# VHH binders against F-box/kelch-repeat protein At1g67480, part 38

Target 1, 376 residues: F-box/kelch-repeat protein At1g67480, of Arabidopsis thaliana (Mouse-ear cress) (q9cag8)
Amino acid sequence: MQAFALSGKKRIVNHGMCFSKGNLDLGSRLSENFMDDPLIPGLPDDVAKQCLALVPRARFPSMGSVCKKWRFVVQSKEFITVRRLAGMLEEWLYVLTMNAGGKDNRWEVMDCLGQKLSSLPPMPGPAKTGFKVVVVDGKLLVIAGCCMINGSLVASADVYQYDTCLNSWSRLADLEVARYDFACAEVNGHVYVVGGHGVDGESLSSAEVYDPETCTWTFIESLRRPRWGCFASAFNGKLYVMGGRSNFTIGNSKLLDVYNTQCGSWHGSKNGLTMVTAHVEVGKKLFCIDWKNHRKMSVFNAEDETWEVVALPLSGSSRAGFQFGKLSGKLLLFSSQEETGQCTLLYDPDASPGTQWKTSEIKLSGSCVCSVTITA
Below, E stands for the ipSAE of ESMFold2; O stands for the ipSAE of OpenDDE; V2 stands for 0.75 times the mean of E and O plus 0.25 times the DockQ between their complexes.

## First folded at step 21 (VHH; framework vhh_surovatamig_d1)

Design u5 (from q1 with E102K; at its last look DockQ between E and O 0.06; V2 from the best seeds 0.00; counts 0 for: pae E 13.6 > 2, placed apart)
Fold by OpenDDE, look of step 21:
Structure u5 (fold): chain B 376 residues (1-376), chain A 120 residues (1-120)
Amino acid sequence: as target 1 above (376 residues)
Amino acid sequence: EVQLVESGGGLVQPGGSLRLSCAASGFTFSSWAMSWVRQAPGKGLEWVATISYSGSSTDYVDSVKGRFTISRDNAKKSLYLQMNSLRAEDTAVYYCATGEDKFYGSFDSRGQGTLVTVSS
């Protein structure tokens, strides 16, 4: 009587966590119905907008909570224009900081005086590296990058937007091509992404442009040569791509690629920089730190297309990495190393020779990963 | 999974030589620049050397120029650091890392490291 041990194969019902694609249809057609209500009872909407524009920037999230119509107005590009006309624009500095353990990244916000404001909500998605940040229409975009998944670098196409007025994150359309260590800049309200590494670590020549109005990425003309580790800057409606490496170059590329947004074509020059660890645009100048020399910055003047070298007031042999910020037309120099106690430096490009560098009172909670300045 | 395994560290007298090796797996080795970084006791990570994906270009921290040589064998998926004329100041854990140090200490991937001790 052989007892047939019925091996009850416990069907591990893989409860496929249906990650319900929460259609954050944040593009939900704001039902046309709320637009019929006055923004402020008893006032024309244009006057009401002017009234709202006089409210301090720190109160924008509260205003957005009043009603759907207020939320719509406060997040709009038009609202920034109204504030501009009213002379109410406020410039804030947003800094992504990393703690000493390198595991906790957070966005910190400072006002124009360098006073710390509240931190941002946690950014959606996994922790990434090799991403780029850009500002468009008063919004912070965090674009693509890579993360380690099961020991492999995985390129991302994810794009996240932070609305500074609503204090909220949203996901935008994905890039056409997932990438990291690419060049990115805003030009005339459009976001350009150029080059980088793809999903297999290949060097990319492809370039994409994001249109905020259509919420779509579109391919533009590719670079003549694939390149990664490059950076981009915008001047006079043109996109400048510099630095990085290519399979066609020995070492770092000095090729400057310039994209004319009007004609949709690239042209090249040999007057570029090599690998840059940090860069920032202040006015009509591009400030760069070369990866080989951290004791000086290279300054590009877009008006005459000339380069100058400015010494950094750094003491000692410390090859400390730096990141740039900008606030009120001044350059900020942050340490990217955990060395507790390095003061933020401020460079005033309009100051008299020999007096351009000062110590800033701005203190970060950690090392600076990146920064953006947003005016609203 | 990206794996980097360093070897070749040890105790050496001042003026001595060591050759470090790094075995790479889990990625297309020939597509990546590779770097050596080091961490001395009580100090942060320091970039030492970088070699291009093809090996055609190399770069070094000033303190090791003329003494250290970074090289690679793409067929063997191996990275090397020849260290000559070693000094006490070279005492550190040496790490193999992918890419270039854009952030002066943040590398996408690095190994467990190998200890180099330079002592009389």
Scores: ipSAE 0.000, ipTM 0.258, lowest interface PAE 11.6, mean pLDDT 83
Fold by ESMFold2, look of step 21:
Structure u5 (fold): chain B 376 residues (1-376), chain A 120 residues (1-120)
Amino acid sequence: as target 1 above (376 residues)
Amino acid sequence: EVQLVESGGGLVQPGGSLRLSCAASGFTFSSWAMSWVRQAPGKGLEWVATISYSGSSTDYVDSVKGRFTISRDNAKKSLYLQMNSLRAEDTAVYYCATGEDKFYGSFDSRGQGTLVTVSS
């Protein structure tokens, strides 16, 4: 089995190395006969599952603590399918915020109406910068980054996972190479990390892929040249890497490097962007805020590799920077400086011209560092 | 602190050759792309050539392609510019600079420069 190809990967883990500490329950559930007990005494299990599917998502951690069989059901893909058919899927926005003092990061959670829900438990380990977040299999991954330890900058290879069904953090396998300010995206259930800075601050060309089924990171083909401060997006089974800077290379950082996960090779073109302060995927398009001009966003269509521009509806000479959120197929633009009084903006890319922009009542308790959206 | 010292400039007739040198210190030379830039009298800085940190890739402004060759010796922490078939339009102060961005019009650090005068 080759770790560098998606073709032929196993869906059912049967190796000892394929089980993480967070996944030990799958084997334990199968071995302890709890599956013979009814989910709810007096009900067939199919009826009981439909009853459980009506429970609000906020109760999932409590349901998972009832017994091992309930935990198994709540974590299953079948359960999500039953909830979808019942019209019970809930989309939640997870935002990492920094308090006004700049000392604390907290994950806060909101529903699709902007109502605040419980905050996440604190992440293990020290506070970091230059890390990336991604969603895979309905779980939030926080990958690598760097931190200041005893006055020195230390790159990390740590990977942490938040399981929304358990409301808990666990540690996954480390990256092969510690990195920060790297590109990261999910493609077809696998997580890719590309470039960044390494342990000595060097610009990296190396890239790795995480397979949740085997719980391992493996190297893939390196970029032709190192990049840092870059970002990635995924479209149609391909990883698009843009932006970045290197003191080591001849650079027009408008290079677009595309990794085809089917054949395992890179292809380049000169149709990217140099540097962005924010990006988000919605549908088949990538939305970016250029570092030179925060009053517009550039929109990339991966189908034909074309760019277009959308002006932001900013009054006067506002200097608000923005970070993106995504909710219900629409973009949220959070001001980086909440003290400026700039409202959160909402952009609907599918609305008619002239009606695409609105203000949003969603308020964060601090400045947005990053966000993800998870539906369950 | 970054220190760059250019040398090798002088007066030369059209069609002649010069070789510029740049001695680098105060940073890890082998980790940085290096450039030559020039400033003609009364004009702004113009990018001339860039070489990657390993020396494997080079790029040049169109007006000097085929005439100038940029090279580096990472062991000696030295950058070079071989200038052949010189023209009056090449008259400028030449600077050795750290940086990689040929289209941004600026560079992180540069030396004091060496004057190249091409006159008939």
Scores: ipSAE 0.000, ipTM 0.198, lowest interface PAE 13.6, mean pLDDT 79
ESMFold2 (binder alone), look of step 21: mean pLDDT 81; pTM 0.823

## First folded at step 22 (VHH; framework vhh_surovatamig_d1)

Design w1x (from q4 with S106P; at its last look DockQ between E and O 0.02; V2 from the best seeds 0.00; counts 0 for: pae E 17.1 > 2, framework grips, placed apart)
Fold by OpenDDE, look of step 22:
Structure w1x (fold): chain B 376 residues (1-376), chain A 120 residues (1-120)
Amino acid sequence: as target 1 above (376 residues)
Amino acid sequence: EVQLVESGGGLVQPGGSLRLSCAASGFTFSSWAMSWVRQAPGKGLEWVATISYSGSSTDYVDSVKGRFTISRDNAKKSLYLQMNSLRAEDTAVYYCARGEDEFYGPFEYRGQGTLVTVSS
């Protein structure tokens, strides 16, 4: 009785998850036909836009749901201009928070008073680190970064955009070069990405610029030397790249690279910072926390290219790490330490000497990873 | 512990040549840029040359350009400085240093040095 061992070849039906390429062709070019219909019946479109501009920002998603033309208007750069002219601009703070377990990252939104409004929809893509966030035309961009895949660090070229008016995420064009721990800033409506680590962990000197109108990334002149861990800020149409590490950094060398967007060239100086754990632009000033001393801020004045030092109002010997936010021209310092009891600090650069520091009532649901302020 | 051990220093006549070597241990040598620095008598520490972690890029102080060549062997965890056309002003203690010192202070991780004396 020969026991026929039926070797049941378990056909692992590779359920090819047909990731339906959902054509997030959210580049729905409004068919020419939709443009011919009045935005509001009985009103010229310019007047209609003015009417829509008077609606509170919190209702923008609802407006976008009315029709395609309304959606188009509400998400447009022009709409922000109309709101500005109408005096209806609202400043909101967007904060990416991480829970104590480090597994749950969420975007939180606060109004100009620091009141929590809502959480954003989950951001598409994998959880990443070493990414940068930037605001362009009232939209939040999350750019590149890296993630651990099968024990290896993988650099990303992915770019995601959050439309604050529509409360939705979309994917933009990928970077030409995948990277993490790079410098990023918006300058005159363009997004610049500079340096960082590449796919093999190599230091990059390459720089790219994104044009929102063409939805394309293009290379610009590379840095003189590769650098990673740098940050960027924009002042007067120039891109300032500071901090980070270079293979050629010697001692206390503080290299500042400045890109002139008009002439398309880099120039360097030695009046930068070496390493910064946090930075934020408020007005014409750049506030930085130096990695060497977390008890002070370094403040860069772009008008005269000078630095000043501002002591943090910290009690005790504790190394408090901070991340920055900004709201209504004031600086917010969020504690990066899980100690639930630390109040958000507020610094008012326009306040009288000795009165610049206050406690903010803003409380985050977790540690601050990053923040952006969007005015729309 | 990071260890850097320099060798190859000595007395040489003007116009002569020396090759300095540095043996590195206690860190992932291939992940770090490396540098040579020198200290002349009565002077401060001066940067001489740097080589990238891969060896693909090099940089030199102007006074040694065209005369000195920095190189490395990552497999041997060794750094080298070929010094040609030596001058009296090159007289110094030469130190091998880990290149990325911005976190640790200027040239904090360096060896004990090797003396190079250029004299007639």
Scores: ipSAE 0.024, ipTM 0.455, lowest interface PAE 4.0, mean pLDDT 85
Fold by ESMFold2, look of step 22:
Formats: C-alpha cells, structure tokens, sequence
Structure w1x (fold): chain B 376 residues (1-376), chain A 120 residues (1-120)
C-alpha cells in the first residue's frame, strides 16, 4: 500500500480545506495538537491512513465522528488520493429531482449499481433558480442563482458546499458578482463562473475563478462581450463557453469563447453550439442535446474542435427528451417525460458498433433537473 | 439586428405569481405581433400567448387561459407576461418571440429565455 500519511506527531496546518459559513476560525481549531496523536495506536500514520482508505464510503460520517484527527483526514484531498491508489474509490450518482412527494426538489443518491442511498439534507438558504452545480475535490458545490424575496427577483452570490463526511451543507465565500444563468465548470481543481445576469438583470462579461486552497474568488479576464444563458465545459486546461446570447448576436449564435487557463486569455470562434437542454463531458468529448432536436446528440471533440452526431435509438414515433447522468465513463439518459414508459438509456462511447446502447434499470423518483457524479 | 431579452424568471410556490418582461430592439416593435413560448425540460416548444401589434387582440393556449395575461408597451418596446396561479406544469424556460407562428421562423427570432420553476 502506498502511503500519503501525515507522518509522526508533527503539527499540521490545514491550508487546503474550505471552511464553513461566516468567520469560522477553522484554521486555528485545526492547529490544536490533536494532529500529534497517532491516527491508530500502534501504527505509523502513513500505514493507518492506508487502512482507513479501505473503509466503505458509506461509513465516512461515522469515521468523522471518532475524533478531530480522523475528521481532518477523511475530509482531506490526500485521503481521496490514497483511496484512488488503493483502488477503493466509490462512484456515487447524485440527481436533483423535481415533483417528488413533499418537497419538490431533492437530491437523490445512488451507487454505481443504481442502489438507492439516503437523500441529502435540504439545501440551505432561499430556494433558487438559475444556479449551477459543480464537483471539486470530491465535494458538491451549488453556486449562486436567483431567488424571489418579498416578490422581488434577487441575484445571489451565495455558494454552498455539501460535505459527505459531515453529511451537511456549509457556506463558502461569496462570488464577487451575484449572477444567474451563467456558465460554470471546473478546470484543474479550480471553479470558473462566466457571464450571466447580475443584480439589475444586466448582462455580464465578468468571470471569476475559485481556488479551494485559498477559499477565495478572484476576477479573471472578462469576456469581450457579455454572455448569458450559456454553459461551460473544460478540456485540457481550457474552459469552453457555449450557448446563450450576447448583446451582439441573436440567440441562435454558435459563438464559442475559450479561456486558456495557462495564459489567462480568451479567444473566440463560430464553432460552438446554440442553447442545449443537456450536456455532459465524458473523456475528451462533450455530449449535447440541442433544444431543437431531442432525437440526437451533438458530440464535440475538444482535441480538434469538431462536431459529430449520434442518433438516439428511439422509435420513429418517439418524442422523448432526456437529461444526462454519467457513471463509469458511460452516459445515462434520463427521460424527461417521467411515467411515459421510456426507459433510462445507457450509452457506452467506447463499445463496439452495434453494442453501444443499452437500457438501464436506474429509476428516479421524479424528473431529473441535473446530476453530478462524485467519486470518493 | 433583431434582439429580444427576457427577464423576470424565478422560483415560486404553486399558486404564486411572476411577471416576465422582454426588451426588444433592432426592428420596428410596433409593427409585429409578439408571442410567448415555453419549453419544459426535455420537451418541445409550446406556444403560450400572442398579442397583436396594437395590443387590441390577445390569444392564449387553453392551459393558461384566465391565469396569464400578455401585454405590451410599444413606446418602451417591451412585452410582458403576468403569470398568476402558477402550477408545477408551468415550469419551463419562457421565450419572447416575434410573430404569431409556433416554432420555426418567424419564431427563429426569439431570446435565450428566462427560467420559471414552480415547486411545492
């Protein structure tokens, strides 16, 4: 077993964890001498961490309750790395569903076999729309959006994080600019937000990046033109922003804005796609369902910036729409017409021709709004 | 260049109200009938309401009659949709569109939409 353990009884300062809402002094609390105690009596911490990495993910909340040192370890990025090297990572599917009994929105959680796990606690703060979700460092972030407060639409800068180890939500640093209907993606451990609408409904060209190590948002170079109703994907250290509208185009624009994170600059082309109803990245490809045609996927290859088409295996009379999930390098297509009798489809982009499509037995309790896959 | 910009979407409880707005530019707004169309997640476009160029005539899809009111202000080049008694099935992206036709030109001249979510 390869060890990443924090060796010996040295004091360790946590420089990489994001903290809960407000002015919590988590850094000072983590500097307490509990890090000098052995993780498991009788074992070097390197070996102990490898042993803890063998524990099923479902037990992480229990492990976090043992002591402060165990909580610190289970929350760390290093722990995910140790589990990966040990071959112990577990992939869970998180789906936000609508129209479930009781509260309308809820996060449902399933393992890679489709077995239902517990739901997440309700998201904190006011009910929001036009927000984005992203996974970074094995954690689910819910970013910004807008909400109705006393009959007024208010853009939000709030950012919330779900922590598997605590089974709870916490608040992270606010965006510099409140926004909704913006583009969002993770690139190399950093979270980017681009464009959208601001507090007065104005179109935005501003963009920000979140560094989980410093727990701060900072501005990056603005877009040349404002953009809203857009989406983003990341490939090879670049952020690809597509869809939506700017002041300079009508909504059927194929404008593609690409941010190179190495040099900190944008460039544009007309090789994008207009608004989509769903998108997901698998490997080096972006899969999209165009809002005009739900019987095919448009597939973007980031290596050469080319598009191809994959037809869905639907009857000629079918009029289904779909939303995406992802598991084990394969696409899940959830029917948007719940109760129509259409099954969830599974697409394996790496399978031989003629064997790429299957049905999946995964069932949702409501309509899929969005999904993420978290490996921990 | 024709531009249509929707706003006013949000999250509301069933029975709640929202007012959508659309700012128009790049064409003679007062010469065109205007429509609202919507797209529920994974569904095709559905025509919602149309108002004549002068505002003297309106029409609605049956599912929203009595609950929604389309209006316009030609001096401000603006189109509105007052949505009352909202239901879960009203959840959709709402688009402002030039013309009377459903999906395909002239409806190719529409904005990027504003999301309305109605949840209990």
Amino acid sequence: as target 1 above (376 residues)
Amino acid sequence: EVQLVESGGGLVQPGGSLRLSCAASGFTFSSWAMSWVRQAPGKGLEWVATISYSGSSTDYVDSVKGRFTISRDNAKKSLYLQMNSLRAEDTAVYYCARGEDEFYGPFEYRGQGTLVTVSS
Scores: ipSAE 0.000, ipTM 0.148, lowest interface PAE 17.1, mean pLDDT 79
ESMFold2 (binder alone), look of step 22: mean pLDDT 83; pTM 0.849

Design w2x (from q4 with Y104W; at its last look DockQ between E and O 0.02; V2 from the best seeds 0.00; counts 0 for: pae E 13.7 > 2, placed apart)
Fold by ESMFold2, look of step 22:
Structure w2x (fold): chain B 376 residues (1-376), chain A 120 residues (1-120)
Amino acid sequence: as target 1 above (376 residues)
Amino acid sequence: EVQLVESGGGLVQPGGSLRLSCAASGFTFSSWAMSWVRQAPGKGLEWVATISYSGSSTDYVDSVKGRFTISRDNAKKSLYLQMNSLRAEDTAVYYCARGEDEFWGSFEYRGQGTLVTVSS
């Protein structure tokens, strides 16, 4: 992982750190009086919400700026439900890129056709590495990590949220334990962080869950053994943690830790992977690029806990590393090297054999650090 | 594309010290864990040490623990190995490698190497 650089903004910390300088949690501090006005004069509010749901997603920040009631509606889960039923959901790809000079990070945004839409406002807070990125409730979270201060590595517990509907950053509640190089995934609307390194560099077994409804982090059952440099994926209410190392690992281990969120317990097995350079979930499958061999993907099917291998369509001289994106149930493979000699690859796991690979016209302005896909 | 250039090898007496350097280019250095591996004359490749992408965590083969220190400078795209209390069995060609692998033959990208000879 790489650090990102953000321009400074004043940080407003309020009530569990759910607020940012430019953002207000309208759902938590609204008075009932302004909710009496109609959303659109002359229309019942149910009809008005259906009308607003037809507006292209790119206009959501403008809609949220109209008044407090519109802002409340645009941020609501009901609004996303209305858009889904109306067939108006839009899938956007968010890519954090580092320019060729290695100095600047920025979030680029693209639609499902790969057309650039905009860049996000700069992230608040210091530049960090070893952080994780996740999507919950249509919002992008950037969680924890570490930075160098006065020659010392400092672990962070900070959590920043980007609200795609308002085009703004805010700060959420801190983790209970500052951590970096940890595993992170969303399961059924909750965000889990597992393991990593703590404030004194110690390997962690602790795990936490974030509930967006309460805006709080709570400990869950710890791993049996500490784990760092790991990653997570989520399938059918379970959190799958694999990869990385522990202070108990002498050699290469295929340890898989599975947390069942229904019963609140861990189960271990040796059916994991040791290390990957990239991973992504698509459908019921986890796609991984092996750190030893960048010319293949290892594919995990969580339904039967089996692995298979898919070769990448690379020439024998190609040595570019890849990072994943996803759009419309397909994988994007972004080269970590020059784009002039290596196109972005597209893999359709559902296509018939022999037709699964294509090239993509999507081009990034820099090297892909990470990506997420947000539907709203 | 990937280029790794090792330097700092040489002839040294048992108990001596040596510092190896590796200059990296052609990839995003700060996104990768980096390793030192070595190959004694006529032997296979042996993993020596690995450092995380940020430099915050390190790991060593038991035979060098307490004697060798791996470090990196991401701004200079450089990897280092400080070798103290050198022994005859440390004689090898030392390679800088991208990634971490405790199994030999899987370090796909490595430099041309720098020879370290400990006379004893």
Scores: ipSAE 0.000, ipTM 0.130, lowest interface PAE 13.7, mean pLDDT 79
Fold by OpenDDE, look of step 22:
Structure w2x (fold): chain B 376 residues (1-376), chain A 120 residues (1-120)
Amino acid sequence: as target 1 above (376 residues)
Amino acid sequence: EVQLVESGGGLVQPGGSLRLSCAASGFTFSSWAMSWVRQAPGKGLEWVATISYSGSSTDYVDSVKGRFTISRDNAKKSLYLQMNSLRAEDTAVYYCARGEDEFWGSFEYRGQGTLVTVSS
């Protein structure tokens, strides 16, 4: 009685979630046919664009619903330029908030006055940490990060874009290398990603750049040393990478790595910051909160590469953690601690000495995870 | 005072092997990355290898990859460089240095060096 061992080949049906490539080609599949129609009947398209540019930003989603051609125009980089020329640009603050339970992350949008407008649609994909957010061409990008899957930390290469004009999310091309806790910044219309942790938790030295025109990520010159927990800022067409850690040092690195986008090369100095809990660029200055001292800001001037220290107007022994926002050339400091009355601090770098600090009336629905300011 | 004392240099034939040692004192050895650098006759200082403070990570200049191995014993406050498959181009004074290789290759603290000569 030969026991036929039925080797049940478990066909792992790779349910290849065919994420229908359908929405990526929205730019290319604009059927030639709708482009021939006038944007506004009876007007040249250039004049029509100027007319549309006069519409308040809050109405852009409605405009996009009128027709395919309107949708195309409203989401275009050109449209932002037309609005700029018309003096119609509006600055809005986008804030990712976390509720007290840590389970509900929501994007909130506020106008230039700090008034809450609405919540964004839910971002696609799983809840992640260690991701970065950047703005490019008036769009919000949420890049990579990690999530816990079955007790393991899994790095992501996923990139999501929010179109502020259409109030919609889309998926962009994945990073070449999945990563979390990396440095990211926009430089001259390109998005740079540097370092971080990879899929196995390894430290990365690799760097990538995204070109919105080609919708592709490409590798650039790697860092000399793997670096994680670093942050990036852009000044004068250069990428500055600061903070973080390396396996070669105890503690946090003070190394400053500078990438020249024209030459495609890195150079380094020791004039960087260590670990920063928050950072924001305002004009030609980088504002940072060091993880060791939450009672002061370190301010980097990219013109002369000097640092200054600005004390926070904190009373008592409170170690309040802050996240940054920016609005109308001013800094917003959002308290990350529930106990301190959710007062948002405002710092005006252009104000007279002694008058730089104010209290903002801006209130978030939860703790600030990150924020971006988008002008459109 | 930071002191680094190199030893183990000498004359070796091409294809031969040599092991350099460095004794460190005057600082908390286990808290620092350590490096080997070399200076060939008539040339500038060149970085060779770096090892992390814990010894868990190593890095090498491309010309020595696969041939040289940097290691350390934190208990003995000692740094080592195992050099295999030596070439004439490896002829240099080798220095033990405190710190990691930075973009600028500047090492503030290094020893007096030990001469390695690779010649037939």
Scores: ipSAE 0.021, ipTM 0.394, lowest interface PAE 5.8, mean pLDDT 84
ESMFold2 (binder alone), look of step 22: mean pLDDT 83; pTM 0.854

